# Ledger of designs, part 3: VH-VL binders against Rho GTPase-activating protein gacX (gacX)

Target 1, 188 residues: Rho GTPase-activating protein gacX (gacX), of Dictyostelium discoideum (Social amoeba) (q54j98r51to238)
Amino acid sequence: STVEEVNIPLFLHNGFKYIIQHGLGIEGIFRIAGTKDKVKQLQMQLDKGENIDYDASKVDPVDLADLMKIYFRELPDCLLQSDQYDHFISLLTLDRLGQIQKLRELVSSLRPENREMLKQLIWFLGRIAVNSTTNKMSEENLGLVWGPNLLWKGGKAVSTTDMMELMAGAGKIKLIVTLLIEEQEHVF

## First folded at step 4 (VH-VL)

Design a5 (from z5a with light chain S30Y; framework fv_zigakibart)
Fold by ESMFold2-Fast, scan of step 4:
Structure a5 (fold): chain C 188 residues (1-188), chain A 120 residues (1-120), chain B 107 residues (1-107)
Amino acid sequence: as target 1 above (188 residues)
Amino acid sequence: QVQLVQSGAEVKKPGASVKVSCKASGYTFTDYAMHWVRQAPGQGLEWMGYIDPSDSYTKYNEKFKGKATMTSDTSASTAYMELSSLRSDDTAVYYCARVYDSWEGYFDYWGQGTTVTVSS
Amino acid sequence: DIVMTQSPSTLSASVGDRVTITCKASQSIYSYVAWYQQKPGKAPKLLISDASSLESGVPSRFSGSGSGTEFTLTISSLQPDDFATYFCQQYNSYPWTFGQGTKLEIK
């Protein structure tokens, strides 16, 4: 599934709202696994063009959280764009002010639909991080779990990325996504 | 090349506590969650919980909450599991085992096991 | 909790036999099943993940199949080194649970 529009998919918009209403207090939200069977059922509903019934009390926020990560992980190209991978990684050599400035430049250079999707996602993750005393998901924790879903090398990192290269990049990707969450007021 | 080496056998009296260690080598310690699984003599395997060494996040099986405490030391690449208020039914072999992420919930490498015997 | 039930609990077989062990989940787990081999006094060893994916270094005589609630582990031509206890494990939902084990014995 490709992001082709300036607005985000309705299930993400409604899902962000649902997690804010019902999931902000869940310890390990986005870190702990949902019920894979239920997540797969939700994914199949979306693939068939069906609506998720958010009014039903049976949607587990943890299952929805997993669905969201899967959605981004399964995009044809990562949200931050694989052609920008080296530019994102290299900004970490700059001081904090330089990092913020370069990050704003890179985000501004993204396709409009990717930029809007990223803006709304990062805002949502910031809302979760505000509740980190309860849910244990700081900006850094969210950067760790979300990083691999938002930025990878090549046209999807699995196409021939060796494990040494993948492991070396993981910590840097975490820092990039952490910076996006922490400095979003200066980046977007 | 990947190895998980556990501490030696322990014999404890009821009411005591025991702390088992699991030293990892051959991979980046913080890239994998460390899980603990126990096996009572002649019995099946029971999942106890895990720790993520990258931030010390823990998740316990409800049966072991308040009984087991998991910690890790990143500088030593070592995970620990402590059992408190030991009873005879805690007699078991305790294994550490690694998992890549929550979506790949299988154990690719296991420690050799630590036998804990609780006897009066 | 998801209950994993293995059958048979004990199986006697001879070298060269085809052996099948079954694992049944109390509710659907798609393909989120792993199989392990355990020899006396040793830690379990991963054989199969995702119901049918053979772990690197495991002999090709081992295979897994199934989806939903019923899974099988097959050994196509039993070797002396295969006499052990076999466990299935689900990782569809927490807590992760194991079957009770199937002991594969000589004779």
Scores: ipSAE 0.007, ipTM 0.561, lowest interface PAE 9.9, mean pLDDT 86

Design a6 (from z5a with light chain S28R S30E; framework fv_zigakibart)
Fold by ESMFold2-Fast, scan of step 4:
Structure a6 (fold): chain C 188 residues (1-188), chain A 120 residues (1-120), chain B 107 residues (1-107)
Amino acid sequence: as target 1 above (188 residues)
Amino acid sequence: QVQLVQSGAEVKKPGASVKVSCKASGYTFTDYAMHWVRQAPGQGLEWMGYIDPSDSYTKYNEKFKGKATMTSDTSASTAYMELSSLRSDDTAVYYCARVYDSWEGYFDYWGQGTTVTVSS
Amino acid sequence: DIVMTQSPSTLSASVGDRVTITCKASQRIESYVAWYQQKPGKAPKLLISDASSLESGVPSRFSGSGSGTEFTLTISSLQPDDFATYFCQQYNSYPWTFGQGTKLEIK
């Protein structure tokens, strides 16, 4: 069935298509907040296992964009896998070709479900970035917005050393997601 | 210690422009959006818009489009808000305030305010 | 735009009183409401976020409640420092909007 062929949650697959059709030209898509009560309502429908007809319901693409970010943020472990955090961060010391080779290696080592979901998400973000003159969401802007939702270090810590490390990591995470979008044809 | 320090009071004639500054310290300037809020004498608060210093993205309240222009200088950790073609009804206190991300939507730290008076 | 209406516009009270300020939204906004205190000549100060979350450093006599379209700020035992103007703000959707303010003055 089409659902099984997709290999990712149906709401994401249909959502990517919906945003490409109706949200590709929205300035600040994924950066600006939607209407939060509507996002919460959509999240509740998702939790009940409902398939939402976005076109019939005239869903605001910005609300759907927020739902997508929340979905990834609320996963039990980040899509890029917290156990790969140090490996992703360390690739930034390499030159561009080395970064591409290492990204391909790390992506290939992800769980198959995570790898497929990442591939489809990054393809979708690339489609948004192509329209950045209009929507003002370049590869770097999307890396900035999506980074924290896709990669975080495991465990819970409150030390000053951890805080300083997390601050430094935010910029690096942005660059990693930016690279995934820019170099996707060579990584997947 | 987080601080937002704004430029001093301005008195302008109708038709002039004014540029208000907001200098941030005590945090990473590019990690927070800088919003601007207006308060006319004896009136309530009006959200004007924000700038994200990390990429200079701006979002304006429709009411202030064409009147206000927001910019930032990351080297100086300073945000700016310029008002053009001033009229008497632009007389107000203008505040800068920071927001962690768009999902939060509340202002945890505010500048002290800049009084702009427009009179002939 | 979502209109936020505060009641009352002015409230007279005495030290030790329990004070309640109401904020009503023209549309459902769940719990995406913040409350601010503003003293004359000063910038607003955040008191409550997400309708009921007390900001660090704010005295426990302040509390917020409500969801949907009606929200309340309560001061359980009014202190001299509490005489100020209070504003609610919705952040459910852009543009973010504030209530007109409630001036709390000495009875």
Scores: ipSAE 0.109, ipTM 0.683, lowest interface PAE 5.8, mean pLDDT 88

Design a8 (from z5a with light chain D50Y; framework fv_zigakibart)
Fold by ESMFold2-Fast, scan of step 4:
Parts: structure tokens; sequence; C-alpha cells
Structure a8 (fold): chain C 188 residues (1-188), chain A 120 residues (1-120), chain B 107 residues (1-107)
């Protein structure tokens, strides 16, 4: 366990550990879709305040991976904060060193609870990326699949119009999350 | 604005291979997965698999593993689907169609289709 | 694989009619169903996603409903432009599968 104390929702803390133990070697983890109905059932358990039973025979790591993405996507505001959207996007005009410096500034300006959750999530994604020779999920692949769940331009996407707006920024958001994973030791 | 334009009809002999192209325009090619769906004459639609152009990740329907090969050329904004060891039951219209991500799971834009006829 | 079964396979109707097409899944798929319209010689066109979400530009006479294993596409007042084949698709789990299609033809 690299997490000494629980400063994030218990489900996320336990979920990170479960995926590291049972899902780290799964090709396409977070890319491949689980069974949506099973994911919905797990989501309903969380919504009712029930604990997920992390018995390896009961939880498919791929279903849990989808649930984790949904959790972040359905936050009232994105983890990176919609009020910081333009600032995150604008850092892409800088060179690599400038991007790292600006990222550190933006991350440090996040609400403490968001910053801590982001730090633990990005550490976890880095653990997955280290095993990319087996799981085929590089920093860029994780940036692509996680980006839309971590940063959007105000509110959450709840309609076809919202999805189209999200898609317009997807490539830039991917690069920002990729940079967070690659440079995390210089950002957090 | 968004368009998927496929290559023209092909007539092949049994045992040959065919490579169908799908050229995308009007959006950022790497932001969407490109899926392939076929429809045999008078039959329903059959999902074959997809490629993610951003990293060349592919996922195939088990029925098409080793039979279909999906590739893409990001500089040309073109996806390809090659079908090998053709049999008469591969005669179908082959469609490319885009999907934002696996969570959406529906096809918002389709190519016009490429008719592949396998006959002796 | 999840099997999607449409009924009826063929439906004869007149302009102005209310028509209903049903799609049944062999196992629960929540609301992860899309509906497509296909006219002869053309590619399918998305009508509805997530069982009931109407695609932009699709006429309001089209509606979808259902959850779990039974889904319905309804056209409230059939127009001449609506005579086509309709397909349902599940995207709850891979491989994604389609119904066999329902051909809507003039009575």
Amino acid sequence: as target 1 above (188 residues)
Amino acid sequence: QVQLVQSGAEVKKPGASVKVSCKASGYTFTDYAMHWVRQAPGQGLEWMGYIDPSDSYTKYNEKFKGKATMTSDTSASTAYMELSSLRSDDTAVYYCARVYDSWEGYFDYWGQGTTVTVSS
Amino acid sequence: DIVMTQSPSTLSASVGDRVTITCKASQSISSYVAWYQQKPGKAPKLLISYASSLESGVPSRFSGSGSGTEFTLTISSLQPDDFATYFCQQYNSYPWTFGQGTKLEIK
C-alpha cells in the first residue's frame, strides 16, 4: 500500500489497491469496457452507502475500472475544476519546462481535497503505466481514457450537445492528463 | 461537416484478401474510435471490431480475430480494414462508423459502405 | 453473446398510424440500447441512444422507451419518409450486437 492514511473516499482507496492486485496485468485496463449492467449494480451499491465486497471472485477488475471512471465523470464539478479549464488548456502553448511549472502552479491552486485525490489517482495511473509492456496502457493511453473524466468546461456532460462540446477539447485534455502522469514527481 | 468516405466496390475470388479504406474529415481523427460493421445481403448488422487511431489499439469480435486486421494512418486521417482468406459468406457491405468512446457505444456517423463480392 | 430479438420482423402500416417496434435482449442491458434507421442502399442512421435519448435532428415523432430486457421504438404519426428498416443495438457488453431488423412497409 503506498497510501498510509485514507484522505479520499474509501471506495477509491480500496479500488486502487484491488486493481493493482488483480487488474494491473489486464490488457487494455480502463480502455476495454466492462459489463455495463454489472457496473450499474456496483454504482447502485455505492449510492446506497453499501460497501463493495472486494473478494476477487465477486468483482471483475474491468467493471471496477469503469465504475472508477464514472465516479469522477459524475462529480458535481470535475476534479481539475471547471474554473481552471482555460488555464489548463493554455499551458499547452508553453514548452515542456513551462508546462511543468504551470502545472505545478495550477495543481497547488486546487482545493486541498481535490489536490489530494488527484495526487493519489495520478500515482495509481502511473503504477498502471509502468506495466504498459503487459497491459498496453501507456501514459498517453491513460490520458486519453481518463481525460474526459477529469476536466470539462463547466458542469458535467449530461446531453448530446454537452458531449459534442467535450469532444472538441478531448485531444488537449488528453495531453494535460498525460503530462500529469509523466511529470508527477515534479508537479506534486 | 463530419464525413466518412469509403473506398469503392470490390469483386474478389475465394482465398483472396481485400482492404477497405475509410477517410475521415470534419473532426480530429484521433479523438474517435473507428469501428467496422458488416451487413450480408438481406441480413442484419454484425460488429467486427474497432481501432483507436490515437495509439492503434484494436479490439476484435472473436469471430473476426485472425480474419480481419484493422489499421490507421493518422497523417491521412484514414482507417483500413483488411479481410483475408475470403469465402463466399464474406460477401457483404462493409461500413466504417465512429464512436466517441466505449462508454457511448453507439455510432453517430457512418461511411457510405463498401460492397465486397466474393465469387468464383 | 447477448442476442437481440426484434418484433415484428415486418410491419405494414399507413401514413398517420402509430407504430411500435419491440427489441428484447437475452439478458439485462440496463438502458444501453441504440436505434437506427436504414433506407435501401444507404448506411444506417442513428435515431436514439441510451434507450430514450433522441439524436439531434431526428423528428420528435420518434421516441424510445424501456430498460432491462425489453425496449420499444415508437413513431407517433407515421410519415412517408419513415418507411425503412429499423435496428436496435446493445452496447452493454462486447461483442456489440444488433437485432435482426424490422422492415416497416406501406399497407
Scores: ipSAE 0.012, ipTM 0.587, lowest interface PAE 8.0, mean pLDDT 87

Design b1 (from m3 with heavy chain D52N; framework fv_modakafusp)
Fold by ESMFold2-Fast, scan of step 4:
Structure b1 (fold): chain C 188 residues (1-188), chain A 119 residues (1-119), chain B 107 residues (1-107)
Amino acid sequence: as target 1 above (188 residues)
Amino acid sequence: EVQLVQSGAEVKKPGATVKISCKVSGYTFTDYYMNWVQQAPGKGLEWMGWVNPSDGETDVAEKFQGRVTITADTSTDTAYMELSSLRSEDTAVYYCAREGYSDWYFDLWGQGTTVTVSS
Amino acid sequence: DIQMTQSPSSLSASVGDRVTITCKASQDISNYVDWYQQKPGKAPKLLIYAASNLQSGVPSRFSGSGSGTDFTFTISSLQPEDIATYYCQQYYNLPYTFGGGTKVEIK
């Protein structure tokens, strides 16, 4: 067969399709926890350079959903880039139209590979949100769950002040990811 | 205040059963696994098992299977570890430790419960 | 079960010294290693997770490295409050297993 070319990791490309096919009806998808041993097993396959065999593995969509969150959280730098953290947070001081315009500018300034991965992820999250009547995962719920996995300051908090600042940022990060999902047609 | 508070020290005779509690506060009990770890006097750490408070799922290390029961009570936000058929070799400090679903490390520990098994 | 062999079992060093502890897994465990500090009479405290990540609130003199089967924990400049026993732990497979511990004392 023809070799499939993708601009993002193959497991993410195939995983998005798998969750859309098997996971759209699952109440709390990405919010509810997978089985620790199964999620760990899938992550081990990826760490060894193996691809997930969805057909043979009978993968639980909830386990795959957890693996996806872990994948983004464990990137060397967050997908939205830690050097853009303050710029993303500050756009929330603007009105909705200004937020959309600035968000488009910030997304356009990301590294091409990060921008492409973000575009594919946000499209996928939008597909989940469309089924929120069934799965109960609205754009805001996905923003809440995905926010911490997509944007953080460089490194981990090391002081009480740093920790409090990160906690205060969590609500704003939720709103930014919510905006990305809701306004993706104007941003990408 | 995020903390795990364990029940007090116990002195038991061989063949008895001990039940240790671990009460959580300051976080959502069902968002984390709870692990139990044994430490014999002057010895290292040994993992005993875990419970998922959200669904009651447990896994217990082979060495303790048949003697250890791990449970969680979501109405009181308390995890329990029950060890039966006590032997002198069970004399140890027992710890509960919290583990995230995606962050698989023990970031919060109970203060420990000393169990002494003697005649 | 995955065996975690930790060395040395004990060491004595002076304040300001660089202290290195090693941990060897019986099989490839990628980066699935955490490091804990335990002071006498106290519960263990997480210092390093996933081989090389410093836990929030932990001093920067502590670090970890390694992947596969060989892991290293380092204290770049030993302080008096660092007197403790240090443990590595793998979480690659159940049952979770700890290294035997390294007792660090100041001479």
Scores: ipSAE 0.007, ipTM 0.510, lowest interface PAE 10.7, mean pLDDT 86

Design b10 (from m3 with heavy chain S102R D103G; framework fv_modakafusp)
Fold by ESMFold2-Fast, scan of step 4:
Structure b10 (fold): chain C 188 residues (1-188), chain A 119 residues (1-119), chain B 107 residues (1-107)
Amino acid sequence: as target 1 above (188 residues)
Amino acid sequence: EVQLVQSGAEVKKPGATVKISCKVSGYTFTDYYMNWVQQAPGKGLEWMGWVDPSDGETDVAEKFQGRVTITADTSTDTAYMELSSLRSEDTAVYYCAREGYRGWYFDLWGQGTTVTVSS
Amino acid sequence: DIQMTQSPSSLSASVGDRVTITCKASQDISNYVDWYQQKPGKAPKLLIYAASNLQSGVPSRFSGSGSGTDFTFTISSLQPEDIATYYCQQYYNLPYTFGGGTKVEIK
C-alpha cells in the first residue's frame, strides 16, 4: 500500500510526530497553557473532520499539546477505563515489583484499541521525559499533568462531579501514570 | 528531490579531528531529527546520536560521549558530526539519517562518508 | 542498553526460496522494531517499520512479524536483487540499537 498505516487516530499519529519534531525542547511542554482561541480553532477543525497540516499551518506545539490533553479528557470514557479505576488504585498498596506485575496484568486486560493507544502515548511521553533536563518535564511531572486526563471514576471527567473525584484521587493517579512511563519496558 | 548529501572521504592520522557534513534538500530541515550512525569495515550499524535542528539539542550514545559533537546549521540546511581524538578503531563509514514519525524509523539516509584513520 | 540478537549471521538460498531472519530483544520492546536492507557499498534502506508495516514503495514479498522480544523478517520469494545484509533495529529506548546483521547470498 502507498498509504501510510496508522494504528491510532490520525490526529494523534500526526500530533505525536509534530511535537517530537518541534516541541521536545519547550520548557513546561504539556504543563504550560496554550492560546485558548488557537486551541479551540484546532479543535473545531478536527470536529469537522478536517485533516490539519501542522507544518504548513505553523501550529504552536504548546497549542497542540493542550489539544491532545483535551482530546483524552473528553473521551466518552477514560483511556485506562473507569471500570478498572479501583483496580489501578489498589495496585499502589503493593511493593514496586508487585505494582509492575499487576500493572502489566491490568494493561493487558484493557480493550485492544485502548491498550494500543496507551502504549503509543506512554512511549511518546517517555520520549519527552528523556529531554527533561531541557524541557523540565520528568516522568513524575508528566504523570501529574497527564494522570487526570487518562483515569477517572464514573465514566466521564467533563462533569463537575467527575472533576471533584479526579481532584480527590490526583496523587494516586499521578503515581500510576508515572509508573507506566518509568516501567513501560516491563508493562507492555 | 528529497535527499541527504554527505561530504567526501577523509584520511586522518591518530589524534586528529574529523568533521563530516550532511546537507539537506527537498524538505524543511527543522522538521526532522538528524541521526548519525557508524559502520566499521565488515561490521554492523551503531547509533551515535541525534540533533534537533530546530533548537540544536543533542543526545549522544555513551560510547561516543566526550569525543563526538553533533550540530546543525539552519542557515545552510546542514548537519555536522565531529569526532575528535581519532583512533584506528574509528575507521568506518559514517551515515546521517533522518528520523521519521515519532522516531519510529530512519526513512532517509545519506550516501555515507568513509573515514580512514592510519598512522 | 537493549541488546538485539540477530540470527543467522549469514545464509545462502536459491531464487524463489522463502528466507526467514530472526531478531531477539534483551527485554520487552512491544512492536518497536524496524528492518533495513543494505546492499554492498550503499546506505541502509527502510523496509519494515513497527514490526509488521511495509514501507511505501517496498515490494510485498517482504514482511515482518512479532511482538515483545521475538521478531521475524521474511522474504517470501527471494529475487537476485535481494542480495544484501539485513538489520533489525529497536527504537523503544535510547540508545537506539541494531542487530548484528544477516548476510543473504544466492546459492
Scores: ipSAE 0.006, ipTM 0.444, lowest interface PAE 15.1, mean pLDDT 84

Design b11 (from m3 with heavy chain S102H; framework fv_modakafusp)
Fold by ESMFold2-Fast, scan of step 4:
Structure b11 (fold): chain C 188 residues (1-188), chain A 119 residues (1-119), chain B 107 residues (1-107)
Amino acid sequence: as target 1 above (188 residues)
Amino acid sequence: EVQLVQSGAEVKKPGATVKISCKVSGYTFTDYYMNWVQQAPGKGLEWMGWVDPSDGETDVAEKFQGRVTITADTSTDTAYMELSSLRSEDTAVYYCAREGYHDWYFDLWGQGTTVTVSS
Amino acid sequence: DIQMTQSPSSLSASVGDRVTITCKASQDISNYVDWYQQKPGKAPKLLIYAASNLQSGVPSRFSGSGSGTDFTFTISSLQPEDIATYYCQQYYNLPYTFGGGTKVEIK
């Protein structure tokens, strides 16, 4: 993979299209787990630099959804940047307009490649949420499942204190990602 | 304590079946794959297969297909490896080893189970 | 199947010596190699993962390097407790395959 050199990998761009085409109607998309062996095989193909033809391979959208979450989890630092963790958490003390203003400020301060990747991901999640009557994945549900993959304190939790703090912040992280999806027109 | 505890040594006759257990403690059984590795006396390590305890899916190396069955019991947090039609060449120490979903290495191993096949 | 060829099969060295073990993959496996230590009568223990990463709790005298087809495992200053057989393992493709092992003994 070329994570450090590209703002958004081709597999991710094509994956968004594939899930929009085949996955919008799947109840619990991104919440329900894929088959670990199939997800691992897909990951191995990508690690080898192979281009996956999702349609020809009849890839299960649920397996691809898991692969996408793994991709973000495996970044050297979280997409929203661990150095911004406290700033993101603290915006929740503001009223809605203040939250939107601060969120726009924080997003603008991200590295350009992270900002672009986040913009495309959040747009994609918004497309999923529009179909929530069928797929049951509201902005809040997507915030819950995606939050831990997009924002954490420190690169990797190497101590019990760091892990406990991450778990305690899960509800707040959910709200932040929910805000990004709901207010994306005012943030990006 | 985080550990894998295997069943005791077995002595079997050619043609018999052996079933080895690997009981986990100290972690969530369904968060890791469980692998099985064979080591013949004085020889190296050979991967036999794995199970995903969360859904029971398995994959077995071609050399052992038809003779090896790998299973997981989530009610007792125990993985099993069953080897049938035993031959003298199956005399070995058998290890279970866990592998993370995101981290593809064997960071925790059982103590090993010695299986001796003799007539 | 990917074949892992490990060398040497055995070696004897003195305490404080630098010990180098090599592992060759039959095809490009990127950095998908782990290294294990096995002491007599014991289960293997993970020392290095993904070619060059030191497992938590493992002494810094152990290191790994390489990518593609050629991998090296090094003990910078051999200690008496390092008497063991060392194995490389690829996880690039199923089935997982191990090198033949290198038995390290002290003179």
Scores: ipSAE 0.005, ipTM 0.490, lowest interface PAE 12.7, mean pLDDT 86

Design b12 (from m3 with heavy chain Y101W; framework fv_modakafusp)
Fold by ESMFold2-Fast, scan of step 4:
Order: structure tokens, then sequence, then C-alpha cells
Structure b12 (fold): chain C 188 residues (1-188), chain A 119 residues (1-119), chain B 107 residues (1-107)
């Protein structure tokens, strides 16, 4: 698969494969919560720099899904880069074709390692969405769940803002990630 | 100031239930696990379990399963440890201790709550 | 469960002495061990995390070393305020387990 041809963290590469093999049919994958002590056990193995044998350990795909979200959430800076936040948000004022063209431009301007990791993640999320009749996770649902883990303003800090403005921001981030999934063939 | 403040000493009869609180201040309660540790008089430290305040999920050590309930109330930033069917062996000091999601050490401890079980 | 065996259970030393405490894990735990100091009547205090890292604000006379199954905690020059019980703790697997403690007294 495309994922196998790309240099990204091995646990993430193997994790994508594992969820595709065992998790595509799970209703609410990435939305439903895993078991914290099992997620912590997996996180401990990751911290040790050891590759997890997901199949031998019979890892619950839901626990692995939580670990993946935690991984992206805990990056020193968000995958889409906080210094690009306003540029991503502003593309939503354009028409669909303009959104696609600007998104392609912004993605190409990301650090090479971030761009590659994003490409593989979005491909993976697209594979989840293809099975949305079974797993109930459409492009929009994945955009909603993954948005906050991929793009935030100013490092990891939560700013004091009006609740309506905060909710509007979340909606825009959802649309951006939804667009990445839907239009990935034209963006990457 | 970053603090964990525990409820006061308790004296209970065998068979009773005790509920100890650990009030958090100075940090985001949901960003850390809260652990509970028992120390019998003149004995060492024994881990009892933890709670993740963000979703209320818990893990309790096998020795305490069936008798210990650990909870968190995010509206008051308070963690609780409830120990039922008290025995004389439960006479101890109980500590709450904070653990980061990625910094897996207990960098902040409550002052301890003494529980005496006597008839 | 992973057992943590501390030795000695107690020791008496003079001010200025080098004090060494050891901790042995029942299985390989890499560097996933922390060390705590507990003074009489007080809550434990983190001194060393991940086998060898000194917690901020802790005096440099305290140090830790080791990996795998054998860990060492050292006080290079014992001070009167160091009278306490010291505990190792593994966080490699749940349940977390502590060593039995080492009581350090002045002679």
Amino acid sequence: as target 1 above (188 residues)
Amino acid sequence: EVQLVQSGAEVKKPGATVKISCKVSGYTFTDYYMNWVQQAPGKGLEWMGWVDPSDGETDVAEKFQGRVTITADTSTDTAYMELSSLRSEDTAVYYCAREGWSDWYFDLWGQGTTVTVSS
Amino acid sequence: DIQMTQSPSSLSASVGDRVTITCKASQDISNYVDWYQQKPGKAPKLLIYAASNLQSGVPSRFSGSGSGTDFTFTISSLQPEDIATYYCQQYYNLPYTFGGGTKVEIK
C-alpha cells in the first residue's frame, strides 16, 4: 500500500494497517473511547521505542485509535502547523475550486515531514470513510473528531474566547479536514 | 498555587465504608491521572489505583478490587477514593498523587489522610 | 506483577558518607523507575525519575543509575536533612509497584 512506501513513524504505519485490517467495521471508530489503562500500556511501549506487535497482542483497534489521536494531539506543534492557522481558516471564504487550489498550496508549504505524515493520515482516514455505511464515520464525522488534533492556534494553549467564536472555529477546522479527506486526490 | 488537599482523618468501625477526597487547585484537573496510594503504619507504599478525570475511567489494583471505588468530580475538581468493608488491616495513611499523561511519575502528592479502623 | 526488591531495608551512616541503595526488578523494566523520599510524618517527594533524571529543585548530591533489572540510588554526601525512607517504584507495567523502602538514619 501507499502507506508502506512512505517514511513515517513505524508505530503509526503499522497502526494504520492494523485498523484497516481489524477496525474498519467498528461503529464509531475514533469517536468511541478506548480503555485508559490499555491505551497507557500501548503508550508505554511506544515511549520505550519498541515496535508493538498488534496482532500478537490482540490489540483492541479502539484503544489504538485513541493512542493515534493522543499522538497527534501531543505533538509539540499541530501537524498542519499553528503558524498556518489563519491561512487554513481563510480558505473557507473561497469557492470550492479556490478552496482546493489554496489547500494544495498550503499543504505543499508544510515542512516535508509534516506534509508526508498528513498525506498518509488523510489517505488512511479516506479508507475509514469508504466504510461509513458500516462504521458510521463519514468524511464529516472524521473531520469533526480529527480536526482539533490536527490544527490549533498558538501552540497547544487554549485561548480565552467567546464560546460562539470557539464553536465557529471548531466548525471551520472540521470543514478543512473534511475537505482534505474528500479532495485528497487533488491536494497531495 | 498547585496543590492537592485531602480530607481530614477518619475513625471507622470494622465493616464500615470510608470516602476520602482530594481537592485539586492550580492546574487543569482533566490533564492528569489521579493515583491513590496506601501506607500502613510502619510499612511501605502500595498503589491502589487511578482515575482519569477527563472520562472517569479507572483501574484498581487486584488486592482492592470489589472494595475500592475511585471517582472524579470535574465540577468541583475533586477526586475520591471510597473503601468499603473496612478491616483492621486497612488502618493506614492514604495519599492521592498526580501523574501526567506522558510524565509517568508522581510529582505532586496530597498531605495524606489517616484512617483508623477499630472496634 | 513486577516485584521491586530494595536493599538494604535500613542503614545507619554518618554525615558526609556516601549512601547507596539498590533496587532489583523481577523482570526487565528498561529505565522505568522513579525514586521517592519520605520524611517522617510527610508525604513522599519525587527525587529521581526515569532511573537517572534529577527532579527540578532536588539537590545534586542525589543521583540514580541503572537499567534493565538493577537500579542504584546514591546520596554522595549524606546531610542531616536526608534522614528519611527512600522508595523505588516501577511504572513499566500496571499495577505500579514500590520497593519495600530503605530507612536511612544518622549514627
Scores: ipSAE 0.006, ipTM 0.503, lowest interface PAE 12.0, mean pLDDT 86

Design b13 (from m3 with heavy chain Y101F S102T; framework fv_modakafusp)
Fold by ESMFold2-Fast, scan of step 4:
Structure b13 (fold): chain C 188 residues (1-188), chain A 119 residues (1-119), chain B 107 residues (1-107)
Amino acid sequence: as target 1 above (188 residues)
Amino acid sequence: EVQLVQSGAEVKKPGATVKISCKVSGYTFTDYYMNWVQQAPGKGLEWMGWVDPSDGETDVAEKFQGRVTITADTSTDTAYMELSSLRSEDTAVYYCAREGFTDWYFDLWGQGTTVTVSS
Amino acid sequence: DIQMTQSPSSLSASVGDRVTITCKASQDISNYVDWYQQKPGKAPKLLIYAASNLQSGVPSRFSGSGSGTDFTFTISSLQPEDIATYYCQQYYNLPYTFGGGTKVEIK
């Protein structure tokens, strides 16, 4: 009798809150590296199904930021879906209004779970970018750092053409994530 | 072009200090860790340490603590590894290698710098 | 420190052979293993990251598998240009540690 709602993992929900409370003023948040040992400790606790009280454990927001990127990178398929890779990349040939329209279409075509998770993540990244005067993490900087964790190409072939495409794709992926953050009020 | 270019070969006497440079081009220097790896002649790879160019934070392997100083100069996009109190056992090729903040693999390596320590 | 024990230390195989190299960690490291190829006089090159992911531009005959403490690197059909020393590396904990290397030669 209960209807299920699309939601995100609790550790992400609590993690977004924690970084907003303690990390907005950290210069280079998501760009600067955490302590690998501390990040691994947090990851292991999550892998074991342990509840993490970030405040009680005095978790460094930078370590939590790294864990979040790892979480998205380790998904079985990227959040934006590898089957949409070419469609996302191709929107960059359009003008700004065309990009927004196409981006809305692509986001709407995502699985409901992915779309909801993306919406909450992009909202969170927007909160970080609003404080860019202090933290130096603009929409573009967040796009650069988060891009590779949110969209990658699927397939079996690995070739020189694929390598060149990945190099070109890195810059384009950055722009796509930047657009998601900048235009989120018109996309979601 | 995305590349790491290291300084040239060095010949030093025991007890001397060597400073090797690794100049980056084609990417944003502060978006990646820079690692240093030692390889003695005919031997395997041994990690020495790393620097985060964005804040200067370093970590150095226990074997090299007290002798290795790793630094980064963001004005010239150059990482440095300084090894003091040189011994014959320090004769090796030294590599710099780039590592992403969450993609913890060395996807780009310098060409290597040969350091020979002889009396 | 996490010790990475790599075997064999060397092997000789014929062109077209399936070559398998193993790497054992002294403790559970999940999937935090990368594999590198080093040709004589050259810097190492990343082939496989996070135990099983093929680096872009690397031929599909290279593959990796494993989790926990036991990891395997495979060349499905050895080619002459594959003559090199191969290294596993763990990045689960600092200090990073490499396996001793496996020298692959043609018989």
Scores: ipSAE 0.006, ipTM 0.502, lowest interface PAE 10.2, mean pLDDT 87

